# Designs tried in a protein design chat: VH-VL binders against a9kqm9. Part 2

Target 1, 255 residues: a9kqm9
Amino acid sequence: MRIIISPAKKMVENIEALPVCGEPSFIDQTNQLLTYLKSLSYEEAKEIWNCNDQLATMNFERIASMNLKTKLTPAILSYQGIQYQYMAPEVLEKDQLEYIQEHLYILSGFYGILKPLDGVTAYRLEMQAKVNLSDKKDLYEFWGSLLYNKLREETDFILNLASKEYSKCIERYVTEDVRLVTCVFGERKGEKVIEKGTYAKMARGEMVRYMAEHKISTMSEVKKFDRLDFSYDENLSNETKLVFLKGESNVRDRK

## First folded at step 1 (VH-VL)

Design m9 (framework fv_emapalumab)
Fold by ESMFold2-Fast, scan of step 1:
Structure m9 (fold): chain C 255 residues (1-255), chain A 121 residues (1-121), chain B 111 residues (1-111)
Amino acid sequence: as target 1 above (255 residues)
Amino acid sequence: EVQLLESGGGLVQPGGSLRLSCAASGFTFSSYAMSWVRQAPGKGLEWVSAISGSGGRTYYADSVKGRFTISRDNSKNTLYLQMNSLRAEDTAVYYCAKVYSGYHSPLFDYWGQGTLVTVSS
Amino acid sequence: NFMLTQPHSVSESPGKTVTISCTRSSGSIASNYVQWYQQRPGSSPTTVIYEDNQRPSGVPDRFSGSIDSSSNSASLTISGLKTEDEADYYCQSYDSSNHVVFGGGTKLTVL
């Protein structure tokens, strides 16, 4: 089994709490993207990053001087945000860190796919970025089936803890001999489950930590996740989708 | 296990052409850059060419640029080197080599057995 | 573009230590990674050191790599020399255009 998760827009460098152990698998594709980004005008780059002038100026200067060999930080410590805060990789015990290094992959618009301890430099490039490469219309076309083929080489069971923006890189290539199981963390609203929000990101990070703490390898073990007031719901789940509902036990909210 | 098997070498006259093949197995071929490295009899290693995993980017040594073309067929797990306008100084054992991770920092982690190309009249 | 210069040959007795240098003609040796390959007669090259100083699984800790910016060179050091270490050794780096550069090779003789 392998677990996939989303990256984050905010990244830091020079965090030394964990060692860099390895190089990203598709660095030559990353180099193609870096060459492309370096060719852009400030206005073109800002449009791709879809951010304010302060962030655009910072990233434009960073890209101009970027060397993929320098200022390397382990991927799992570089990405910042609520998902990574709840995962708390910097305080994992040795056997828990070994678990995530073996089982966890982080998807990336710039690097494609990363192991937790792969060395990365800070960048900004979401998978849905509006790039215009000469023979590729977007990053989904650029990466094609490369990321799925990498995972397929290692496993027949993929647990999806990534957002739809990133999981699309894998989902569209899945064949019948591979189990892709997606975890949904939401709240019941009538007949619908609403997932979008901070709670889903918290739950994804917490699930990675939970799996590392319990050395989880099976679907039945994943279903036992009970943190952050989430609980598995058999009736809303199926073979490819595990639904966890927040606040199911709050009697006051059901009156 | 990773295996790389070169073929297509032989004797050819100056100005002639030859196509080398490298059959790859034991890894996801399309995910890795591949390279050709040659070694003239009794001489050192000389890099010839490389191609990215997707085939979208190619690299050539100045000595072969315009004469050699690297290509790959990911559906057949095969790497090719088309050699045109061959010269006596192209005589060498040609190795197929797998790139470890990415071509921005090339490291050749597996090599084939090599195939001999002799350019002589 | 640049050249990597190695001594043509080096020799030493079993049990001793040898160091093979690899000097970059222009630009800093530290600007890009240096790899080291071992090639025995009639065989394909194999990696003994990668990324300046890392050892592949199965390579004994007698093999080590280092970078010296003052001499603009990389070095491969082999301690506790054994007869099986006899081989040609090649350093390898690359330029900013990702063109691979090999050193000329060093023949190690263990006598």
Scores: ipSAE 0.000, ipTM 0.387, lowest interface PAE 20.4, mean pLDDT 87

## First folded at step 4 (VH-VL; framework fv_emapalumab)

Design y64
Fold by ESMFold2-Fast, scan of step 4:
Structure y64 (fold): chain C 255 residues (1-255), chain A 119 residues (1-119), chain B 111 residues (1-111)
Amino acid sequence: as target 1 above (255 residues)
Amino acid sequence: EVQLLESGGGLVQPGGSLRLSCAASGFTFSRYAMSWVRQAPGKGLEWVSAISGSGGRTYYADSVKGRFTISRDNSKNTLYLQMNSLRAEDTAVYYCAKDLEYDSSFDYWGQGTLVTVSS
Amino acid sequence: NFMLTQPHSVSESPGKTVTISCTRSSGSIASNYVQWYQQRPGSSPTTVIYEDNQRPSGVPDRFSGSIDSSSNSASLTISGLKTEDEADYYCQSYDSSNYWVFGGGTKLTVL
């Protein structure tokens, strides 16, 4: 079993609380993207990043001086945001960190796919970015089946905790001999289930930590996730979608 | 809030040229890719061309490659479509649309401008 | 290169539910977002669904979108049909080969 999860737009560097234990698998492709980004004007780069001038200036300067081989930060400590706050990788015990290093992959527009302790530099490049280099017109075409093939070499069971933007890199290549199962974290509103972005990101991070704490390897175990007031709903779930509803399990009152 | 207003349509003979304009307001024009989408009378929608926010990248449907040129002037919040070597099959209402290029997560459409190619 | 195929027309009575399909000919429907547009006679298109299943502000929750990877299709579902829902509906997606591609459109008649 492998788990895929989204990166984050905000990244920090020079955090050494955990060691760098590897190089990104597709560093050569990353170097092609870096060469491309370095060739862009400020206005072209800003358009790709789709951000304000302050953030664009910072990223333009970072790309200009970027070296993929030096002063690296472990990927899991570099990405910032609510998903990574709830995962809380810095407080994982040694055996829990070993679990995520074996099972977790972080998808990335710039690096393609990362193990938690792969060494990275801070960047900004979402998978939906408007790159145009050589004969490739977007990052989905640039990465092609490469990321899926990497996962397929290791497993026939992929648990998806990534957003649609990132999971699409994998979903389009799945064949019937590979099981891709997506977790949905939502709230019931009338007849519908609504997945609120902030709560979904919190739940995805928490699920990774939950899986590491319990050394989970099966679907039956994943279905027992009960953190952040979420509980599995059998009726809304199927073989490729596990639905967790917030607030449905508070009938535990007086137990 | 968001407003797109097309102009420049009209009657033109086969082989002729025409330039369309789209005046945009209500959003940061330079941040977003823009598209031209056309609709022949009584027919469906067909995407024609797109341009990145900076104007550095352009995209064309196979049916118009080499004949149409998309451009923009971000200082004037205006999108253009230069149409050369016009053919009868180019007859359509041409819409200006706000797009995020490969991710059309939110679209606003202008009212359209009619281009008729006839002898 | 891919095509998006929609039924030419669909009809249903007021108050009922209708579903309009959009099938991708090659490549996965899930590889890129799908949008849905509504166009009433004499009017410009307006977005009723974006990013597969999201509704713009002002679009009632009677409109919903879904993706079905097994049939390689996207669907627009309209419940509680009203006469004002009569319109042409277009799906749209994209990829690096074709860029933006529209379906042929479906004429919805509320009888």
Scores: ipSAE 0.000, ipTM 0.382, lowest interface PAE 18.2, mean pLDDT 85

